# Ledger of designs, part 2: VHH binders against NADH-quinone oxidoreductase subunit I 1 (nuoI1)

Target 1, 152 residues: NADH-quinone oxidoreductase subunit I 1 (nuoI1), of Koribacter versatilis (q1is57)
Amino acid sequence: MSIAPLLRKVFLIDLIKGLSITFKYQAPKDCQTEQYPQERPVITDRFRGQPMMKLGENGETLCIGCNLCALACPENLIAMKSDRDPVTKKKVMVTYVYDVSRCMFCGLCEEACPTQSLKLGTGYEMALYSREGMVLDRKVLEHRTAPEPYEK

## First folded at step 15 (VHH; from r2 with K65R D110K)

Design u4
Fold by OpenDDE, last read:
Structure u4 (fold): chain B 152 residues (1-152), chain A 122 residues (1-122)
Amino acid sequence: as target 1 above (152 residues)
Amino acid sequence: AVQLQASGGGFVQPGGSLRLSCAASGFTFDDYYMGWFRQAPGKEREFVSAIYWSGGNTYYADSVRGRFTISRDNSKNTVYLQMNSLRAEDTATYYCAAGEWSLFKSEEYKYWGQGTQVTVSS
């Protein structure tokens, strides 16, 4: 029997129902909320996070200064300067900058990299109080340690 | 003051070896190309070898490829040029230089060390 609409309003039946549902999910067994940073999300290998530049097996730079990653970036966050070996005619990357502060982590730069040097890693704790620390050069990209885990 | 201190030059017989060193003070090589140039009497200064410090990429002139090896020691902020199988044609004053942009052009290197003489003679 459907309670008369007026009675439902008077007794706040819908509100009580809503509250009941809310409180029901407060039970630990039904809690789906990860308590960060105590409980951290499982990050998959496909996650696009902190950019990094992988090195070769001998620690050599894999970047060939082709600029494809920079061209692929829709926000133009990547800039590099390259020189050319007059003997081998190969390009050499001299400087590399990746501005992560405006990065949307689309992965186009990673896909564009023919040597697979540039990768978006699984690191996600990149928050800083200043944008200055978010402009990454090759030194940071190649040698940056995992972000320090946040602690409450 | 920024300084490059080069050493290791000397006299050697053909087929011999020398090791040049270049120690930086007042700055680090981390963002630089470190290059070795040489100048023989009556000749222009020519590129010998270079290394990009952070990436470890090495480059050599054709004339020294396979005989010379450039390396770095980060802990000592020093670059080395191992010169093997030396020839009479390698006789020159060798200069250490650090630059940020141009790898092969001496004019673009900002810092220069004092020359060290290498003489290869029987």
Scores: ipSAE 0.012, ipTM 0.259, lowest interface PAE 9.2, mean pLDDT 85
Fold by OpenDDE, fold request of step 19:
Structure u4 (fold): chain B 152 residues (1-152), chain A 122 residues (1-122)
Amino acid sequence: as target 1 above (152 residues)
Amino acid sequence: AVQLQASGGGFVQPGGSLRLSCAASGFTFDDYYMGWFRQAPGKEREFVSAIYWSGGNTYYADSVRGRFTISRDNSKNTVYLQMNSLRAEDTATYYCAAGEWSLFKSEEYKYWGQGTQVTVSS
């Protein structure tokens, strides 16, 4: 080992160099950190946030109970129950459960939905003190509103 | 023991109203459909209405839609079927049932109450 590498290790030169760079950018003019919740990020239209189910124009469900969204979910957090309507002989979604506490917001479920019923919205402030409220049923999903902004 | 107790049946004239009640004991409806079925003499048992307890979603047969309303009282562990604008064809024995999976198939319901007779006649 040359003396130079050893000295660099002993004096932690690489670490100091790294720290110096980090601290150099601590000047107020170079601070890029958003001070949440006072400062909020700009959310784009493609943002994948709170799950919701869109309804038709007359308030009817657009879900056809195909279960493709559940199958597409890597976390297996979607569960639904379907049945066949005895009159129309069509398959219908009866219940729908979405565990948002396990969601990584990948959007595969949204892409898998043939009727575009299931959507990931732009809401991201969904934190709760308990997980019980994070297991969403179809009632919540179909009538979900944007969450209220957090305040300091 | 799990029990479903139905009540509220009776005699009414066409256009009249009745309110059926089904009280559950020994379990909660949290993960169940609570459904009403009816069977007229010589006919098969048919789906009338159901509510998914946790989500509050309601379902109706086409024949009763707009006339019947199903609701729940969580504090009483009871489901209600408000039947308005009753017709002669609504005459049947009504059964309350609780199921976990299927909505329309009576054979998939796990718990059944005793039937209550509804007679609509002039």
Scores: ipSAE 0.015, ipTM 0.301, lowest interface PAE 7.2, mean pLDDT 86
Fold by OpenDDE, last read:
Structure u4 (fold): chain B 152 residues (1-152), chain A 122 residues (1-122)
Amino acid sequence: as target 1 above (152 residues)
Amino acid sequence: AVQLQASGGGFVQPGGSLRLSCAASGFTFDDYYMGWFRQAPGKEREFVSAIYWSGGNTYYADSVRGRFTISRDNSKNTVYLQMNSLRAEDTATYYCAAGEWSLFKSEEYKYWGQGTQVTVSS
């Protein structure tokens, strides 16, 4: 090693240079980090967040029990059971399960839904301390309220 | 054979607490709503509370919200109804039931347990 490189190491020149650059960008005007939850991101309409099922104008279920959303899910986190309505003889969804804890929010299930019942909403504050409550049934999906804002 | 065994009923003073239990045998609650219903003398059977077993989602009638808590123990295949701040109007025969379709309509529950009497009186 030449003397010059050795001196640079001894005096930590490269470290000092690095630190100088780092501290140069510490001014508040240069900070890009949002201070959540005091500062919240702007959510666009295309945001893929909390799963929900849209209801018809009269509050009727739009899901027809076709199972296309379950088949489209690469994580296989959707399970559904269907049966024949004893009166109308139409196929109807009986049970619907959506495991949000395994969801990567790709939106393939939403695209696959022929009635546009299943949607990924704009809600994003869905974190829980347990998987408990993250396996959503049709009642939760159809009547899910917007998450309460997180607080420190 | 499928069976729901309910227990925990009894006599209690107003403001007291009781804990009901419903143990399932012959099936699991995995894809079911386990619900509690009650029927008071001269009244219709009414929904009290339910839990979706797979997700743990809980549901309550307005009359019991904040006072009753439904929970489950998967290892015991048992559901519990913790009833606090009991009132005279809570006096009824309580029934546990398991259903797949609806939460609130008793007609859509497939399995029923025997009734357990809860009496709230001074």
Scores: ipSAE 0.021, ipTM 0.419, lowest interface PAE 4.3, mean pLDDT 86
Fold by ESMFold2, fold request of step 19:
Structure u4 (fold): chain B 152 residues (1-152), chain A 122 residues (1-122)
Amino acid sequence: as target 1 above (152 residues)
Amino acid sequence: AVQLQASGGGFVQPGGSLRLSCAASGFTFDDYYMGWFRQAPGKEREFVSAIYWSGGNTYYADSVRGRFTISRDNSKNTVYLQMNSLRAEDTATYYCAAGEWSLFKSEEYKYWGQGTQVTVSS
């Protein structure tokens, strides 16, 4: 048997090799984690973030007042009111409430929407000091836009 | 205080045109649906037209569709009703209104203007 394995124990060679490996990866170029908030992830279109309601190119609502999103929500966070157009007899959504405080971002409401009006956008920074601000209404949902995807 | 100031009414011959304006102040205009209603003497107030907060959707009563055009300018806090091909049956007092809870139901509109008279007569 050689004395070399014992010398490696005495001089802590395995420990030093381990430390050198981790030290080698300390350079910012080798850092595998994202350093939030200075570095932010590129958010894909499939991300299930802050809810929004899309408007058409002319600013028209895409919501038809079907209530399918409210029925699909497992937490029952959505309520809406619709009027009927006296000419077409079709429903038109007038008020909409979404309680984000209990939202688990499952996307079932988005999948249930037949016109793709309701969408879970790319926003993920939603913390507030109060629950009341997490109850979103029609004006917040329709004015809210998803952040642009990050370019880096 | 909230004010809705309707203007542009008057006397016009059948087939003529008028443009009504309703200037709003005292509230966040961009958050409200705007509508026009009319009431002839001895008749109930009836829906004429409404417009979505963004201006993207417009709605009209059957009696005015194709002849009237509603529009809004959120930078001026003003809603307009362009009335073309006027008929004697269009004679009424026209009221503008702002609401959060309805597009079509007058009882659910929150703020109302003073009205402007439109008279269509030979």
Scores: ipSAE 0.424, ipTM 0.713, lowest interface PAE 2.5, mean pLDDT 82
Fold by OpenDDE, look of step 15:
Structure u4 (fold): chain B 152 residues (1-152), chain A 122 residues (1-122)
Amino acid sequence: as target 1 above (152 residues)
Amino acid sequence: AVQLQASGGGFVQPGGSLRLSCAASGFTFDDYYMGWFRQAPGKEREFVSAIYWSGGNTYYADSVRGRFTISRDNSKNTVYLQMNSLRAEDTATYYCAAGEWSLFKSEEYKYWGQGTQVTVSS
């Protein structure tokens, strides 16, 4: 090792250079940090957040009770009960539970839904003080409004 | 005690209309669907209609679709079955029931009301 490289290490020249660059970009004009909740991020259409169920034009469920979303979930946080129409022999969803407290927002359940009923929305402010409120049933999923924005 | 009180049955001529009501006491339908079943003499109890209370989703037997309408009033904790264009084959004792997990299987309904007689005759 040449003396020069050794001296550079001893005097931490590269570290200092790195730090100087880092601090240079900490200027307010170059700051990219959003000051939540005063500043809120622009959420993209593909954002995976609050789960919801889309309804048809007449307010009918688009879920066909196929259970594919539950099977696709690596966390196994979706539970659904379905029944068969005795006349049409088609499955219908009766109950639906989504434990959002265990969700990693991977979107596999959304992708697995053949009717695109289940969707991860753009909502991200879902913090609660009780886990009970994080177990979402079909009522909440079908009629969930945008969460009230958090204010400090 | 949990009770379902059904009313609105009666005699009507073919083509006539009746409105059945089912009022719940001791609990709410929030996490339930309410179903109407009917049983004619000598026949098995059959599904007529149901509504999932919180979602408002409605279900009908093919035999009553287009003629019957199920609805709910949250303020009264009551479900209604509007029966139009009644036919002789609609003659039966009608029962309201509340269930959590099964829509079409009467044996899985947790709460049942008393029967109300609907007679369609000329």
Scores: ipSAE 0.015, ipTM 0.323, lowest interface PAE 6.5, mean pLDDT 86
Fold by ESMFold2, last read:
Structure u4 (fold): chain B 152 residues (1-152), chain A 122 residues (1-122)
Amino acid sequence: as target 1 above (152 residues)
Amino acid sequence: AVQLQASGGGFVQPGGSLRLSCAASGFTFDDYYMGWFRQAPGKEREFVSAIYWSGGNTYYADSVRGRFTISRDNSKNTVYLQMNSLRAEDTATYYCAAGEWSLFKSEEYKYWGQGTQVTVSS
């Protein structure tokens, strides 16, 4: 049994060395965490946040009523109703709901949309007081009426 | 109380024009699709035109396509129907309506105006 390992155990040298390392990282300049909410992350275009539906240049809906986003959603959170235009016989989307309460933000609905109408936007502060506000309708998705968000 | 007040009707000669207005109150106008329907005496109420809440999409019955233009002004809570090249067949009571769940089906529109008479005769 060497004297060096025993001496280190008696005088707690390895403990002191460990404490000195952690103490070295106590300086505020070494903090690697982001101090939410005073510091907020820069959100890139690839971020998958609160869903939205884009409108065209003239305010027209880009949605063609294909229901592909609903079929692609693994949580089955999307429902829509389409009416057929009696003149053109083409489907027109008239109601759309998106339940974000169980949304995992996977982006499969965005990828399935053939007209790029549906997009996961940059919003990440989506806390609400009730689950009912988490069901977004067409009006909210097109940014006309917002649910009651949690704000602090 | 919700109110849709249609105006601008009257009598005109064939080939003339009229502009119908429908002023809305008592609800959030820019959340609703707006539509125009008409009913001639002894006939069924028929779809004339509808407009998306943003004004970006417009829809017309085949009988009025190219002659009528629907528009809306969300700042004034008003929808308009510009009727050009009027014919005797266009004689009817014109109703404006606001809906959330359909553009084309009159039975699914939530709020209705009292109507304004349009008479096209020589």
Scores: ipSAE 0.391, ipTM 0.708, lowest interface PAE 2.8, mean pLDDT 82

## First folded at step 18 (VHH; from r2 with W53S S54W)

Design w1
Fold by ESMFold2, fold request of step 19:
Structure w1 (fold): chain B 152 residues (1-152), chain A 122 residues (1-122)
Amino acid sequence: as target 1 above (152 residues)
Amino acid sequence: AVQLQASGGGFVQPGGSLRLSCAASGFTFDDYYMGWFRQAPGKEREFVSAIYSWGGNTYYADSVKGRFTISRDNSKNTVYLQMNSLRAEDTATYYCAAGEWSLFKSEEYDYWGQGTQVTVSS
């Protein structure tokens, strides 16, 4: 006569045992997750995040219009137009477009840039409500600054 | 209404100086490249100088390099051309222009001023 298995089924003992396991981990000291946005990850210098274009010490544009970043991009999301300086015969960048919505953050464009103007910065908070804002021009890229690191 | 109003021209002797200014209205000045072109009677319009919309990069024709200085003041929506050591061959009508997609090609600039006359003679 086995009454014990029936009582375990009626009183949901296995469910209670499962709940007790989960309850043991309710203390904050046992929480393993980072609770965004109050807690944020520590980002290293080599992180590949928000694209930006660096300016020189006098605020001058460093991009020389070589198109190497556009050629290196596997998604072909970079486009630029250049004019030729009639004195030096060198290309000068006039327009620059970066579609960050298609970017996979591979860093190949950064590696291709000979003047170190294009850089993937440390920013990771890039969400927007519209796709049109994801197409960045020279103005947006050059005015971008690296976010401050999170500290506990 | 988009307007570019060039001023500051006049008569000077060789070796003298003039400062041209071009006041802009009716568009977002900070987003546009600004340029100066000149045209002498019987000659084609030629490039003189250009400046980036920001970043401060400047460009000059070979004939004026070292003598002319372009600058812009985005708070006043004005571009300037300081012309020093003027020569008789600098005599022309000077035009200011604004564009988004070109620095050097006059046909690709979007807006043009009326011009100001600069005359250099003894």
Scores: ipSAE 0.257, ipTM 0.630, lowest interface PAE 3.9, mean pLDDT 82
Fold by OpenDDE, fold request of step 19:
Structure w1 (fold): chain B 152 residues (1-152), chain A 122 residues (1-122)
Amino acid sequence: as target 1 above (152 residues)
Amino acid sequence: AVQLQASGGGFVQPGGSLRLSCAASGFTFDDYYMGWFRQAPGKEREFVSAIYSWGGNTYYADSVKGRFTISRDNSKNTVYLQMNSLRAEDTATYYCAAGEWSLFKSEEYDYWGQGTQVTVSS
């Protein structure tokens, strides 16, 4: 039995080598970390963030109350109520809720929307101090506002 | 920086045709609506047409339905507006726009190109 392997184990040479490599990559020159919020991430065109609803020509909803988005959601976080308009006799969405607190931002709901009403936007600064306010209704979803940047 | 460059405007007689082109740079068409708006002198800017980048769905103002056709070439990052059966009321400065969230509201489009003049007159 060569004593050399035993000595290496006793002195933890491989561990020390591993640690040295780990610390080497922590050098400031090799740091790849963005310093948020001073440095904000680049958001891609296909980023899936804050859910929103796009509006029609006159500001009307494009949602037809089909419920396909709700069915497509693996987290079952979308709920809606539909009714028949008494004048037009068309099915219309009456109530819509989207619990963003349970969303994994997979985009299946967006893909399922036949009218392309429901979209996941580029907004990512959605953190709140409470879950209250994370259930988004129709009014919130259809209202696009400028991003509110996080500041320290 | 995102840029939209519109071209193809000009003078045409009633019943004539024009093809507008909007070349986009600085972004992809992913999850964007590319649209055309127009503004006549003394009038508000109005929606003309839009195309969705992902599914290719197209939208038109009622006033241009059946006459105008919007299309896109992703390889060229270009949107086209084929305008047929032009009328005097189609006379306006046409603007190319790109936006993520709105189809029809000009105020919610994120990027705008330079206007191109379309004049329909006998």
Scores: ipSAE 0.000, ipTM 0.205, lowest interface PAE 12.5, mean pLDDT 86
Fold by ESMFold2, fold request of step 19:
Structure w1 (fold): chain B 152 residues (1-152), chain A 122 residues (1-122)
Amino acid sequence: as target 1 above (152 residues)
Amino acid sequence: AVQLQASGGGFVQPGGSLRLSCAASGFTFDDYYMGWFRQAPGKEREFVSAIYSWGGNTYYADSVKGRFTISRDNSKNTVYLQMNSLRAEDTATYYCAAGEWSLFKSEEYDYWGQGTQVTVSS
């Protein structure tokens, strides 16, 4: 003979109570999410983003063609061609290919690079409509800027 | 059409200097490695010098290292070879070439110029 459950069902008290809770949090002051793309996250220095190849102080290529980054990559997505300098007998990097489409951003290639040429930068906006643009060559990798430092 | 026009050759005394230039057209000059090769009469074509498309790294054959300097001017689509302290052994036809796949192997260069004769004699 309980009328309380019926009244709650007729007036949708549980629904209204739920809506009032969500309505209370509609104020912009209570928004805890980052409103991408108007608000962009601050990226730490340790972030492993879009790969880049650093250049030396005079704009020279620092890569020595050692192939260590390719050997370290668990996805085997790095390929390079090296020629041997007939004078020094040292390898010289000629072509370099990085397939970002399969990259898991583990950073093992960065750790393997002896000249600190290859770095995973802070870029996180890498989406493309097609796969062919995801294969980066030496020129694309070398023209990227240094990672922005974390400033907070 | 791709064109490589080498110039600057001539006759010079031993110890003299020449500057070769190679003007390029018909391709994106900035994307290509540039190289100089030479061929003496009765000899195989040999590597002289090469320069990276980006980064500016340069490479030289042992016989010319310290005497020759390669450079490029991407604004003028031109590569240069400054030849100093010339010797009689440097007498050859000098060819400029452009390629994407190798710095040192002539068979892997894509485009070639017509050559310019350099003769070093007393």
Scores: ipSAE 0.276, ipTM 0.644, lowest interface PAE 3.7, mean pLDDT 81
Fold by ESMFold2, look of step 18:
Structure w1 (fold): chain B 152 residues (1-152), chain A 122 residues (1-122)
Amino acid sequence: as target 1 above (152 residues)
Amino acid sequence: AVQLQASGGGFVQPGGSLRLSCAASGFTFDDYYMGWFRQAPGKEREFVSAIYSWGGNTYYADSVKGRFTISRDNSKNTVYLQMNSLRAEDTATYYCAAGEWSLFKSEEYDYWGQGTQVTVSS
């Protein structure tokens, strides 16, 4: 009973035992990781990804030009210009700029939007070759023109 | 060269209808807001209607709301103004315009058409 600890060292029992554990988890059904890009994650409803501007049921722009999203942004990366309807005196959004390169995806702009027009969507593949392409205008945010994809 | 060609005006009796067209060329039509303005003899030019570049949102002066309908066909680079229930006070030269910076301010529109005369008389 006096040689059991030494025998365990000589035959590397603990090492073999450790290797057997890792071998046991080699089966694909036991894999805990996602094999990107063949496997892509299921994105939850609360994910904060690529910004977008939602359109109404008839394709109309929902933004009312209130500038609340720009005021809420801690990075000051949103700029907009509005015009006033001479009849109703309500603001109407004319230009909109979102600089994604400095965005930290905090969601404060989404929370500030009263019409639920501005949303942080589910897109997470946003890498581009240039900084200029990361400054999004109204057309890109409303998904009329896709941003240039990353092509290494 | 940028061109805005307005057409469809004419002489019509009160309660009648006309459809104005404005064909555009020389710029990226989809990116521009389109507007209609009118100027009666001896009066200042006034806003009639405007339509968004994308999204298709429409806006109307109070005097024409419910009677006029603005629309655009981006495949034909053309904006339309359907004028129904015309009145004598609608008599004016109607101008189409294209701009990126404003919907309602005539001085901020970039390109202007030559206008088309609409005359409503009994």
Scores: ipSAE 0.365, ipTM 0.692, lowest interface PAE 2.7, mean pLDDT 82
Fold by OpenDDE, look of step 18:
Structure w1 (fold): chain B 152 residues (1-152), chain A 122 residues (1-122)
Amino acid sequence: as target 1 above (152 residues)
Amino acid sequence: AVQLQASGGGFVQPGGSLRLSCAASGFTFDDYYMGWFRQAPGKEREFVSAIYSWGGNTYYADSVKGRFTISRDNSKNTVYLQMNSLRAEDTATYYCAAGEWSLFKSEEYDYWGQGTQVTVSS
């Protein structure tokens, strides 16, 4: 081995050079990090966040009780019960549960919904202090609002 | 064996109240709709009310809405029907039923109790 390579190793010259380059780009002006929550991320339309159920123009449910969303969920966090309405004779969703605490926000349930009733919205600030409130029923899903923004 | 034992029927004046009870045995209450049906003489059996343990959803026929309240005690495997502001047209034999899949269709209920007579008369 040449003396030069050995000396380079002993003095960790390559490591120091690497570190110097790394630290050169640590200046605040070169920072690419968004300082949440002061700097909030730009959320795109395709963002998969807060689950919700869209309603029709007259406030009616768009869910037809087909159960496809539940079947599509790899986490099996959706459960529903359907029945036939005694007046209209149409199949209707009776109960609906979405356990958001188990959700990985993959969007398969949304994609599976033939009426586009189930939607993953752009809301992402859904943290709670308890698991209570993470199991969403029909009422909650149909009345989801923009979450309160987190503050430092 | 599955059994539904209904009680609480009787005679009452118009405007009065009754509380029906249905004690279930032989199956787990949690996975069933518990319903009440009634049949008046010369009429078809009709849906009155149902409750599902999941979500605690309750359902009522339009004719009894606001007057009747259905509830359940899972610890006792018992369903209750509080009937207030009773009317002459509420006179019927009331039946307790349990079903897994349907709320409104009597033919889809799996288990039926014995009828209890409710008579509303002056």
Scores: ipSAE 0.016, ipTM 0.257, lowest interface PAE 8.1, mean pLDDT 86
Fold by OpenDDE, fold request of step 19:
Structure w1 (fold): chain B 152 residues (1-152), chain A 122 residues (1-122)
Amino acid sequence: as target 1 above (152 residues)
Amino acid sequence: AVQLQASGGGFVQPGGSLRLSCAASGFTFDDYYMGWFRQAPGKEREFVSAIYSWGGNTYYADSVKGRFTISRDNSKNTVYLQMNSLRAEDTATYYCAAGEWSLFKSEEYDYWGQGTQVTVSS
């Protein structure tokens, strides 16, 4: 082995050169990364995020308890209970759960909803430290506002 | 295992009253319909009444509406059927049933109690 290659190894010249190049590109002018949460992405209208249930004009549920959304879900993360309205004799949704922790945000459940009640909103800041908080019930789905913005 | 124990049947004169009870064990009422069906000799089993565990919605067959009242006591895991103004045509074996997703159809109920005889006769 020539002395030169050995010296290069001893002094880690190649490593230092590599690191120097890498760090050179850390200059602010060369950074393309959005600095979240100070810089937030622009979310499009078609973004599939936080599940929600739209209500009617009078605040009534638009869900008819048809269970099509649950059937459409490839992850089987939707479950509901239904009852029959004593006055109208129509099937109605009573309870509804959506496990967001297992959601792949595919939107099939939204597409399956005949009343367009179930929607994937534009909210994306849904991270929690507890999984229990990610099981959304009817009350949360119908009345939940946009997730609280994350602050560093 | 889920068990339903029905009681309260007996003999009564027309216009009289009876109270049936169905004690459930092995499950909670939280997600179930509890119902009563009846079967008279030579007739098909028919829906009488049911109560949904959530919200306490009650349902009645037209033939018993206004006369029968279904209620529940969650502390006792028991459903009651108060039968007033009994008629001869109410004579039947009454069955308590429980189901998660069923209301009016007997085939949809998952659990059945033993029948209790109700006889309305002069």
Scores: ipSAE 0.019, ipTM 0.319, lowest interface PAE 5.0, mean pLDDT 87

